# VH-VL binders against q8ixk2r445to577: the designs that were tried, part 249

Target 1, 133 residues: q8ixk2r445to577
Amino acid sequence: FFGMLQNKGLTDYCFDYNPPDENQIVGHQVILYLCHGMGQNQFFEYTSQKEIRYNTHQPEGCIAVEAGMDTLIMHLCEETAPENQKFILQEDGSLFHEQSKKCVQAARKESSDSFVPLLRDCTNSDHQKWFFK
Key: E = the ipSAE of ESMFold2; O = the ipSAE of OpenDDE; V2 = 0.75 times the mean of E and O plus 0.25 times the DockQ between their complexes.

## First folded at step 10 (VH-VL)

Design S99 (framework fv_retifanlimab)
Fold by ESMFold2-Fast, scan of step 10:
Structure S99 (fold): chain C 133 residues (1-133), chain A 121 residues (1-121), chain B 111 residues (1-111)
Amino acid sequence: as target 1 above (133 residues)
Amino acid sequence: QVQLVQSGAEVKKPGASVKVSCKASGYTFTSYWMNWVRQAPGQGLEWIGVIHPSDSETWLDQKFKDRVTITVDKSTSTAYMELSSLRSEDTAVYYCTREGKYYLSYAMDYWGQGTLVTVSS
Amino acid sequence: EIVLTQSPATLSLSPGERATLSCRASQSVSYYDISYMNWFQQKPGQPPKLLIHDASNRATGVPSRFSGSGSGTDFTLTISSLEPEDFAVYFCQQSWSTPYTFGGGTKVEIK
């Protein structure tokens, strides 16, 4: 799958990655921002290895969750996807992070990033349902 | 027609707890964030927190984190805000307010009538 | 937290006059073309009423005499010609990040 990864519950919001420095493409938090339909910072690829790749810039990034954390961070992709970079996109739209046994949820952050995707216990919430546009 | 109907006025002593209810009607309760905001007499508005009724995801202002619990009852389309360890400074009108959906954003579009909580001994 | 400063605290005007209300944020509440600043009207004994969302968009049913403008840190609410029902307190509110914050309010009163 390729496209903008949009939330069903926050219907106007998409995965967005806009690193502040051209020289540091990885290491920053993935945010949610209003879907603009232009691709670019909102264009992601879901791979056969269950990765969510950001390939707008080089080197290519893969979304990961570090042990004990609930935030989605951009890391370098590896030849064989490590477990912390694997997300199972289910038929109902749930994005399941297998290593933590949690689901990606659209949530608020007490920061300048108004909304972010976070790992939460899996529920049947529309905030945990995602689709590519 | 969207309506938010809150419980009646409360008078409490310092140290007590108060639980205010907000019954929603006229829309799909589980599809919208519900905010709680208070206003002390003659003062401005102060945000307390927000909950999404679909999964009970809750965000609170740090000032209230230790004393406030926000919950929902989906079966009755009712949101609740419970504030414990009451002080005289908590005397205020407490509002519930829905976060409406707009093409480019979300904003508090419908408000309850308010619940006056008076803390006095 | 983002601090919102409204000025003036009180604006004394007559019906038919133009009202201009200011709201300044301690940090930018804009991202690209979207500014997360809302305006509310409140009358004594009543809850606040949404007037403007996202800096410049009128809420449903709000008269065209109300307009909002600004971006970044500086925002303005304008009432082109005051009507008797417009004498009220006006609050700005940012929805850029939690905790949501409100300005201290501007009271528009009859001269």
Scores: ipSAE 0.011, ipTM 0.670, lowest interface PAE 8.1, mean pLDDT 87

Design f70 (framework fv_axatilimab; at its last fold request DockQ between E and O 0.90; V2 from the best seeds 0.84)
Fold by ESMFold2, look of step 10:
Structure f70 (fold): chain C 133 residues (1-133), chain A 120 residues (1-120), chain B 107 residues (1-107)
Amino acid sequence: as target 1 above (133 residues)
Amino acid sequence: EVTLKESGPALVKPTQTLTLTCTFSGFSLSTYGMGVGWIRQPPGKALEWLANIYWNDDKYYNPSLKNRLTISKDTSKNQVVLTMTNMDPVDTATYYCARLRYGDYYFDYWGQGTMVTVSS
Amino acid sequence: DIQMTQSPSSLSASVGDRVTITCRASQDIRNYLAWYQQKPGKAPKLLIYDASELQSGVPSRFSGSGSGTDYTLTISSLQPEDFATYYCQQYYDWPYTFGGGTKVEIK
């Protein structure tokens, strides 16, 4: 799949990546922002290796979760996807992180108008359901 | 088993500073994403959120009370401390501490509460 | 601040009744809604989060539903231990706010 990765429960919010330096895309957190489709910040590819790629820019970024963390951080993609970069987008819309065995959930950053994707125990919440638009 | 317990004075005079301690077990503020918050309930009234503190020492306060509240933690003692200045009889309430996770701003385990009366 | 209005403020019911309590937010809170039960002299207990997800250890007779501004807590068959005051709480936006409560009394 390619496009804007949208949350079902937090309607009209999409994965968004806006690193402060356009030439340094590694190490910053993925956020959720109102879907707008303008520029390159909200376009991701779900690959056959189960990666979520930010490939509208070179070098390509792949979403990862570091050990012990629950935040989604941009790493460089590798020829073979590392385990911490593998997500399964299931039929019910849940986005399952294989290594941690947790699901991606839309949550608010405290004291902010921004939302973020975080890993949580899997539930049936619409906050844990995602689709490409 | 997750438990929290509030301690502090039962009676405070107007203008004095209230200091409350939350002592907890079954979790740690060294764990990524963990937090402790304070909520109060005046007699017969609704619950009011006061402040949160998280594992990374980030702190958030109810804006209506921000200049009166200070929250801090001692991770090694499993303690969180709330200080509230310039107490007034309207601050009479049961004060609770409770656990939350950053991103999930509801409280899954609560202490038993401590009643604080502000009276001359 | 998001205002949370609960209805009714109190109700009387018998053991075995189906009880519904509503909570209305002053704006769309996108299912960032929790329900708590509080018995006299005790701390609140979390029942439901994310509008419809049952907290671990809570009996299955409790359920949550709703969307947008209108949310409902349902007790499918009221038990003696369910006579309490119930509160909703939104966590869509800061500061987090609670409803005024619904007292469920024995009929």
Scores: ipSAE 0.738, ipTM 0.910, lowest interface PAE 1.5, mean pLDDT 92
Fold by OpenDDE, fold request of step 11:
Structure f70 (fold): chain C 133 residues (1-133), chain A 120 residues (1-120), chain B 107 residues (1-107)
Amino acid sequence: as target 1 above (133 residues)
Amino acid sequence: EVTLKESGPALVKPTQTLTLTCTFSGFSLSTYGMGVGWIRQPPGKALEWLANIYWNDDKYYNPSLKNRLTISKDTSKNQVVLTMTNMDPVDTATYYCARLRYGDYYFDYWGQGTMVTVSS
Amino acid sequence: DIQMTQSPSSLSASVGDRVTITCRASQDIRNYLAWYQQKPGKAPKLLIYDASELQSGVPSRFSGSGSGTDYTLTISSLQPEDFATYYCQQYYDWPYTFGGGTKVEIK
């Protein structure tokens, strides 16, 4: 699966990553932004290694969850996907993070127009349902 | 078990400052993502959100009351304090503190509330 | 600010009745909606979050549905302990706002 990763509940919002430095793509938070289908910032791939891969840049980035955090941070992809980079996109649309045993949920920053994907206990909320478009 | 309890004066005179304290247990504001908010309810009326404070000391206020409100925390005491200046009879209400999580701005645990009457 | 309008403001029902309460937002709140129950002299109690997720410990007779601007709280079979006032709350946008409430009374 590849393309824009869109949220069901937070309609018209997609995974978005725009690193400040094109030559240093890791270490920043993945956000949610209006799906526009333009450029490369919203193009992701779900791989056979259970990665959410940002492959529009070299070296390629993979979404990871750092210890003690609930945010999604871009790391470098590795030959063998580390545990903190493994996700299961389930048939019902839930995006499950294997290591934390939590699901990715669309959330808003306080008093901000910005939205972000966060790890939460798994529910049937449409905010936790995702699909490639 | 999560619990919250409000404390403060039951009676305040107009123009005076209200100070309310929320004492809680079962969670900590040192925990990532945790927050405490204040909500008030005039007698027989709907609920109104006042302010939130989070583990990282981020503070948010209702814009309509922002210039009158100050929220602070003492993590070591598991307390959150709300001050409201220039009280008016229209501010008569039951004041609640409640728990929330950053990113999930609904309130899952509430204090019993404390009634505050503003009168001469 | 987002306005939350509840309907009806009050209703009378009997034990065993199916009760439906509506909450309409002034704009699309994208399922960022919670429901609370409040009894006289008591604090509100969270029933539903994310429009349809049942809070732990809440009886299954309570359910939430809806999308966009229109949401409903349903009590499938009203019990004696369910006579109370119910409030909706949006948390899509700041400041967070509550509905005017719906009082469920004994017929």
Scores: ipSAE 0.916, ipTM 0.959, lowest interface PAE 0.5, mean pLDDT 96
ESMFold2 (binder alone), look of step 10: mean pLDDT 93; pTM 0.938
OpenDDE, look of step 10: ipSAE 0.847; ipTM 0.940
ESMFold2, fold request of step 11: ipSAE 0.712, 0.667, 0.715; ipTM 0.903, 0.892, 0.901
ESMFold2 (binder alone), fold request of step 11: mean pLDDT 93, 93, 93; pTM 0.942, 0.939, 0.939
OpenDDE, fold request of step 11: ipSAE 0.914, 0.914; ipTM 0.959, 0.959

Design f71 (framework fv_axatilimab; at its last fold request DockQ between E and O 0.90; V2 from the best seeds 0.85)
Fold by OpenDDE, fold request of step 11:
Structure f71 (fold): chain C 133 residues (1-133), chain A 120 residues (1-120), chain B 107 residues (1-107)
Amino acid sequence: as target 1 above (133 residues)
Amino acid sequence: EVTLKESGPALVKPTQTLTLTCTFSGFSLSTYGMGVGWIRQPPGKALEWLANIYWNDDKYYNPSLKNRLTISKDTSKNQVVLTMTNMDPVDTATYYCARLQYGDYYFDYWGQGTMVTVSS
Amino acid sequence: DIQMTQSPSSLSASVGDRVTITCRASQDISKYLAWYQQKPGKAPKLLIYDASELQSGVPSRFSGSGSGTDYTLTISSLQPEDFATYYCQQYYDWPYTFGGGTKVEIK
């Protein structure tokens, strides 16, 4: 699967990553932004290694969850996907993080216009449903 | 078991400052993502959100009352304190504290509420 | 601020009845909507979150639906303990706001 990763509940919002430096793409948080279908910042790939890969840049980035955190941070992809970079995109649309055993949920930052994907306990909420478009 | 309980004066005079304390158990504000909020309800009226405080000491206030509200926490005592200045009879209400989680701004556990009457 | 309008303000029903309460937001709130039940002299109790997710411990006769600006709380078969006031709350945008409430009374 590849393309824009869109949320079902938070309609018209997609995974978005725009690093400040195109030559250093790691270490920043993945956010949610209106799906625009243009450029390279909303193109992701779900791989056979269970990675969510940001492959529009070289070297390629992979979404990771750092210890003790609930945010999605861009790391470099590795030959063998590390445990903190493994996700399962379920048939029902839920995006499950294997290491934390939590699901990715679309959430708004408090008192902000920004939305972000966060790890939360798994529910059947449409805010935890995702699909590639 | 999660529990919350409000405490403070039942009667406040106009222009005085109201101080309410929320004491809770079954969770901690040292836990990542945890928060406590205050909500009030005038007699026979709807609910109004007042303020939130989170594990990282981030604080948020209802803009209509922001200049009158101060929220703080003592994690070691499992307490959250709300201060409201320049009280007026219109502020007469039952005041509730309740638990929430960052990103999920609904309240899953509530205190029993404490009635505060503002009168001369 | 987002305004939440509940309808009706009050209704009379009998045990066993199907009860429907609606909540309309002044703008799209993307299912960031909760429902509460409140009995006289008691604190609100969370029933539904994310528009349709049933809170743990809440009877299955309660259900929530809706999207965009329009949401509904349904009690499939009203029980004696369900006579109360119900409130909706949006948490899509700050500040968070509640509906005016719907009082469900005995017919």
Scores: ipSAE 0.926, ipTM 0.962, lowest interface PAE 0.5, mean pLDDT 96
Fold by ESMFold2, fold request of step 11:
Structure f71 (fold): chain C 133 residues (1-133), chain A 120 residues (1-120), chain B 107 residues (1-107)
Amino acid sequence: as target 1 above (133 residues)
Amino acid sequence: EVTLKESGPALVKPTQTLTLTCTFSGFSLSTYGMGVGWIRQPPGKALEWLANIYWNDDKYYNPSLKNRLTISKDTSKNQVVLTMTNMDPVDTATYYCARLQYGDYYFDYWGQGTMVTVSS
Amino acid sequence: DIQMTQSPSSLSASVGDRVTITCRASQDISKYLAWYQQKPGKAPKLLIYDASELQSGVPSRFSGSGSGTDYTLTISSLQPEDFATYYCQQYYDWPYTFGGGTKVEIK
């Protein structure tokens, strides 16, 4: 799948990546932002290797979660996807992180204007349901 | 078993500073994502959120009370401390500490609460 | 600040009745809503989070629903132990705010 990755519960919010330096796309947090489709910040590819790729530039970025963390951070994609970069987009819309056995959830960054995707124990919450548009 | 318990004075005079301690067990603020918050409830009235503190020492306050509140923690003692300056009779309430996780700003375990009366 | 309005302020019902409590937010809160039960002299107890997710250990007669600005807590068959005041809380935006409560009295 390719497009804007939207949240079911937090309507009209999409995965967004806006690194402070376009030439250093690694190590920054993925956010959620109002879906707009302008520019390249909101377009991601879900690959056969279970990656969520940010591929507007080379080298391509792949979303990862560091061991023991719950935030989604951009890493460089590799020829074979590392375990911390593997997500399963399930038929019910849940986005399951294989290594941690947790699901991606939409949540506000506390006391800020920003929402972020983060890992939580899997539930049936619409905040844990995602789809490409 | 997760438990929290509030301690501090039952009576405070106007203008004094209130100091409340939350002592908890069954979880730790060394655990990534864990937090403790404070909520108060005036007699017969609705609950009001006061402040949150998290494992990484990030702190967040109700904007209407930000200039009066300070929250801190001692992770090794399983304690969170709230101070509230310049107390007034309108601040008379039951004060609760409660557990939350970052991102989920609702409270799954609450202390029994401690009643604080502000009176001359 | 997001204002949370609960209705009714109180109600009286019989054991076995279906009870519905409404919570209205002053703006869209995108299902960032929790429900609490509070019995006299006790701390609140979490029942529902994310509008519809049942907290562990809460009886299945409790359920939550809603979207946008309008949310409901339903007790499918009221029991004597359900005599309490119920509060909603939004956590869409800070400060996190609570409804004024709905007191449920057993007839």
Scores: ipSAE 0.742, ipTM 0.915, lowest interface PAE 1.3, mean pLDDT 92
ESMFold2, look of step 10: ipSAE 0.719; ipTM 0.902
ESMFold2 (binder alone), look of step 10: mean pLDDT 93; pTM 0.938
OpenDDE, look of step 10: ipSAE 0.832; ipTM 0.939
ESMFold2, fold request of step 11: ipSAE 0.719, 0.738; ipTM 0.912, 0.913
ESMFold2 (binder alone), fold request of step 11: mean pLDDT 93, 93, 93; pTM 0.935, 0.936, 0.938
OpenDDE, fold request of step 11: ipSAE 0.920, 0.925; ipTM 0.960, 0.961
OpenDDE, second read of step 15: ipSAE 0.073; ipTM 0.743

Design f72 (framework fv_axatilimab; at its last look DockQ between E and O 0.92; V2 from the best seeds 0.83)
Fold by OpenDDE, fold request of step 11:
Structure f72 (fold): chain C 133 residues (1-133), chain A 120 residues (1-120), chain B 107 residues (1-107)
Amino acid sequence: as target 1 above (133 residues)
Amino acid sequence: EVTLKESGPALVKPTQTLTLTCTFSGFSLSTYGMGVGWIRQPPGKALEWLANIYWDDDKYYNPSLKNRLTISKDTSKNQVVLTMTNMDPVDTATYYCARLRYGDYYFDYWGQGTMVTVSS
Amino acid sequence: DIQMTQSPSSLSASVGDRVTITCRASQDISKYLAWYQQKPGKAPKLLIYDASELQSGVPSRFSGSGSGTDYTLTISSLQPEDFATYYCQQYYDWPYTFGGGTKVEIK
C-alpha cells in the first residue's frame, strides 16, 4: 500500500511530514494535515517489513515510536526493520504498533489548530481507522 | 482506583479570591500525558470548563475567564490548585476537578464537587 | 466557541422505553464528542467518548452515534437508575464546551 494515509474519523486529514532540511529528514514528529494530494510530504508506503516508509527523500525515513513516547517520529530506515518501526495495518483500518501494543489515533494538540497521530489503547473509534488513498 | 476530591471554602465574599484544591489518587501527574481539569456548574445550569493542567506543567484556561484563573500543581502531593480572583455572585456554582489525558479532552473520572457560594 | 445544542431539554419516559437524546454542534466536530450522565447532587459520569465508544463499566443499553454536527445518545431500554440529566461535550476545539443538558424524568 502507498499514497496518502488518511484518517476515517478526522475526515480529510492525512499523515504529513515536512522536514526543515531535506538532507536531514530524521528526528521530527509526523503530523496530520489536510489531504492535498500535491507534493511528496504526504506520500507514504506500507512495506512488507511492516514499515510506514517515507521514501520520497534519500536516505529513506521510517516512522518510529521512541521509548516512553506516544508520538510518531521519523527515523532512518534500516535493512531489517527495528521493532519500534513495525506497524500492522489491520483489515478494519486500525493501525497497530507492535512493540507498544497500541493503536495510532488522530488527536488535536491543545488550543492548537494542529492535529497529530498519537498512540492510544486500541478501540473501535474511527479516529483510529486509517486507509491509503 | 482513581479518585479525586475538591476542597476549599463554601462561602466567598464578592471581590475576594477563591482557592480550591483537588487531591487525587490512583494516578500521578508525573505520568506522561496525564492531566487534571476544573469544571463548574451553577445550580440548575450546564457545565463550564475552566482550566487544565498537565504533567509537563502546561496550563490552559477558558478564554472568558483567563485573566481571573490560575492553575498549579504539586505532583508530590497529588494536588492541583485553582485560584479565581474577583469573585462575583454569578460565580456561585459547584466546582469539580476531573482527570483527562492529553489528546483525549474528555473527563473520565470526577470528584464529588464542592459547592461555592459567593455572597456578601 | 463551538456551541452545543441538546434536544429535548427534558423528556418524560417509562421504564423499558427507548430514549433518544440529540446533540448538535455549531460546526463539524469530527466525532470528538462525549456523553455524560449526572444524577442530582452527584458528579457527571462519563458514558460515551469518540461519539460511539462505550466507557468501561457502562451498560450496553447505552449507545452513541453520529457524525459531522449531529450526534445521538440512545438508551435502548430505560432502567430506573437511568433517570438523570445527560450532557454532551465536544473536545474537537478549544475551549471545550458542553450542551445544555437533557433531563430524563419519570412519566
Scores: ipSAE 0.921, ipTM 0.961, lowest interface PAE 0.5, mean pLDDT 96
Fold by ESMFold2, fold request of step 11:
Structure f72 (fold): chain C 133 residues (1-133), chain A 120 residues (1-120), chain B 107 residues (1-107)
Amino acid sequence: as target 1 above (133 residues)
Amino acid sequence: EVTLKESGPALVKPTQTLTLTCTFSGFSLSTYGMGVGWIRQPPGKALEWLANIYWDDDKYYNPSLKNRLTISKDTSKNQVVLTMTNMDPVDTATYYCARLRYGDYYFDYWGQGTMVTVSS
Amino acid sequence: DIQMTQSPSSLSASVGDRVTITCRASQDISKYLAWYQQKPGKAPKLLIYDASELQSGVPSRFSGSGSGTDYTLTISSLQPEDFATYYCQQYYDWPYTFGGGTKVEIK
C-alpha cells in the first residue's frame, strides 16, 4: 500500500514526518498532522516486509520502536526488516507492532498543538484504527 | 494494589503556600510513560485539573494556574509534591493525586483526597 | 478552554431503570472523552475512556457512546451501588476539563 496513513478516530490526521534537518532523517519522531497530500511529508509505503517506509529521501527511512519505548522513530531501512520495524495492519484497522505486541494509537503530545502516534495496549478504540488513502 | 495517598495541611491562611505530597505504591515513576497528576474539587463543584508530572521529569500545568504551581517528584520514594502559592479562600477544595499514562490524559487510579481549607 | 456541559444536573431513578447521561463539548473532541463515577466522600472512579472503551473491572451495564461534541453514558439496568454523581472529562486539548456532574438519586 502507498499513500497517506490516516487515523479513524482523530479524523483527517495522517502520519507525517518532518525532521528539523532534511539531511538527517534518522532519529526523529513521527507525528500526526492534518492530511493535505501536499509535499512529501505524508506519503508512506507499507511493504511486503511489514515496514512503514518513508521513501521521499535516500537513504530510505523505516518507522521503528526501540525496545521498551512507545515512540515511533525513524530508522534506516535494512535489506531484511528488523523486528522493531515490523507492523501488521490488521483487517479491523489496528496497526500492530510485532516486537512489543502493542498497537499504534493517536494521542496529543502533552500540552502542545501536536498529535503523535504512540504504542499502547491494544483496544477497540477508533484511536487505534488506521487506513491508507 | 495500586494506591495513592495525599498528605499535607488541612488549613492554610490566605497568601500562604500550600505543599501537598502524594505517596503511592503498586507502580513506579521509573516506568516509561507513567505519570502522576493533581486534580482538585471545590465543595459541590466540578473537578479541575492542576498539573501532571511524568517518568522523564517533564511537567505540565493548567495554564490558568501555571504561575502558582510547581510539581516535582522523588522516584526513589514514590512521591510527587505539589506546591501552590498565594492561596485564597476560593482555593478551598479536596485535592487528589491520580495516576495516568503519557498520551492518555485521564486518570485510572486516584488517592482518597485531602481537604484543604483556606481561611483566616 | 473546552467547556463540558452535562445534562441533566440530577435525576431520580429506580433500581432496574435504564439511565442515560449526556455530555456536550464546546468543540469537537474526537472521542477523547472519559467518564467517572464519584460517591460522596470518595474519589472519582474511571468507568469509560476513549468515549466507549470500558475500564477493566467495570460492570458491562455501563457503556459509552458519541462523537464530535455529543457523548452519552448509559447504565442499562441501574443497581443500588450505581447511585452516585457522574462526570465526563475531555482530554482532546489542554487544560483537560470536566463536566459539572450528573447526580443519580434513588426514587
Scores: ipSAE 0.737, ipTM 0.912, lowest interface PAE 1.3, mean pLDDT 92
ESMFold2, look of step 10: ipSAE 0.716; ipTM 0.905
ESMFold2 (binder alone), look of step 10: mean pLDDT 92; pTM 0.931
OpenDDE, look of step 10: ipSAE 0.889; ipTM 0.953
ESMFold2, fold request of step 11: ipSAE 0.727, 0.686; ipTM 0.910, 0.906
ESMFold2 (binder alone), fold request of step 11: mean pLDDT 93, 93, 93; pTM 0.942, 0.943, 0.940
OpenDDE, fold request of step 11: ipSAE 0.917, 0.917; ipTM 0.960, 0.959
ESMFold2, look of step 15: ipSAE 0.705; ipTM 0.902
ESMFold2 (binder alone), look of step 15: mean pLDDT 93; pTM 0.937
OpenDDE, look of step 15: ipSAE 0.884; ipTM 0.952
OpenDDE, second read of step 15: ipSAE 0.023; ipTM 0.704

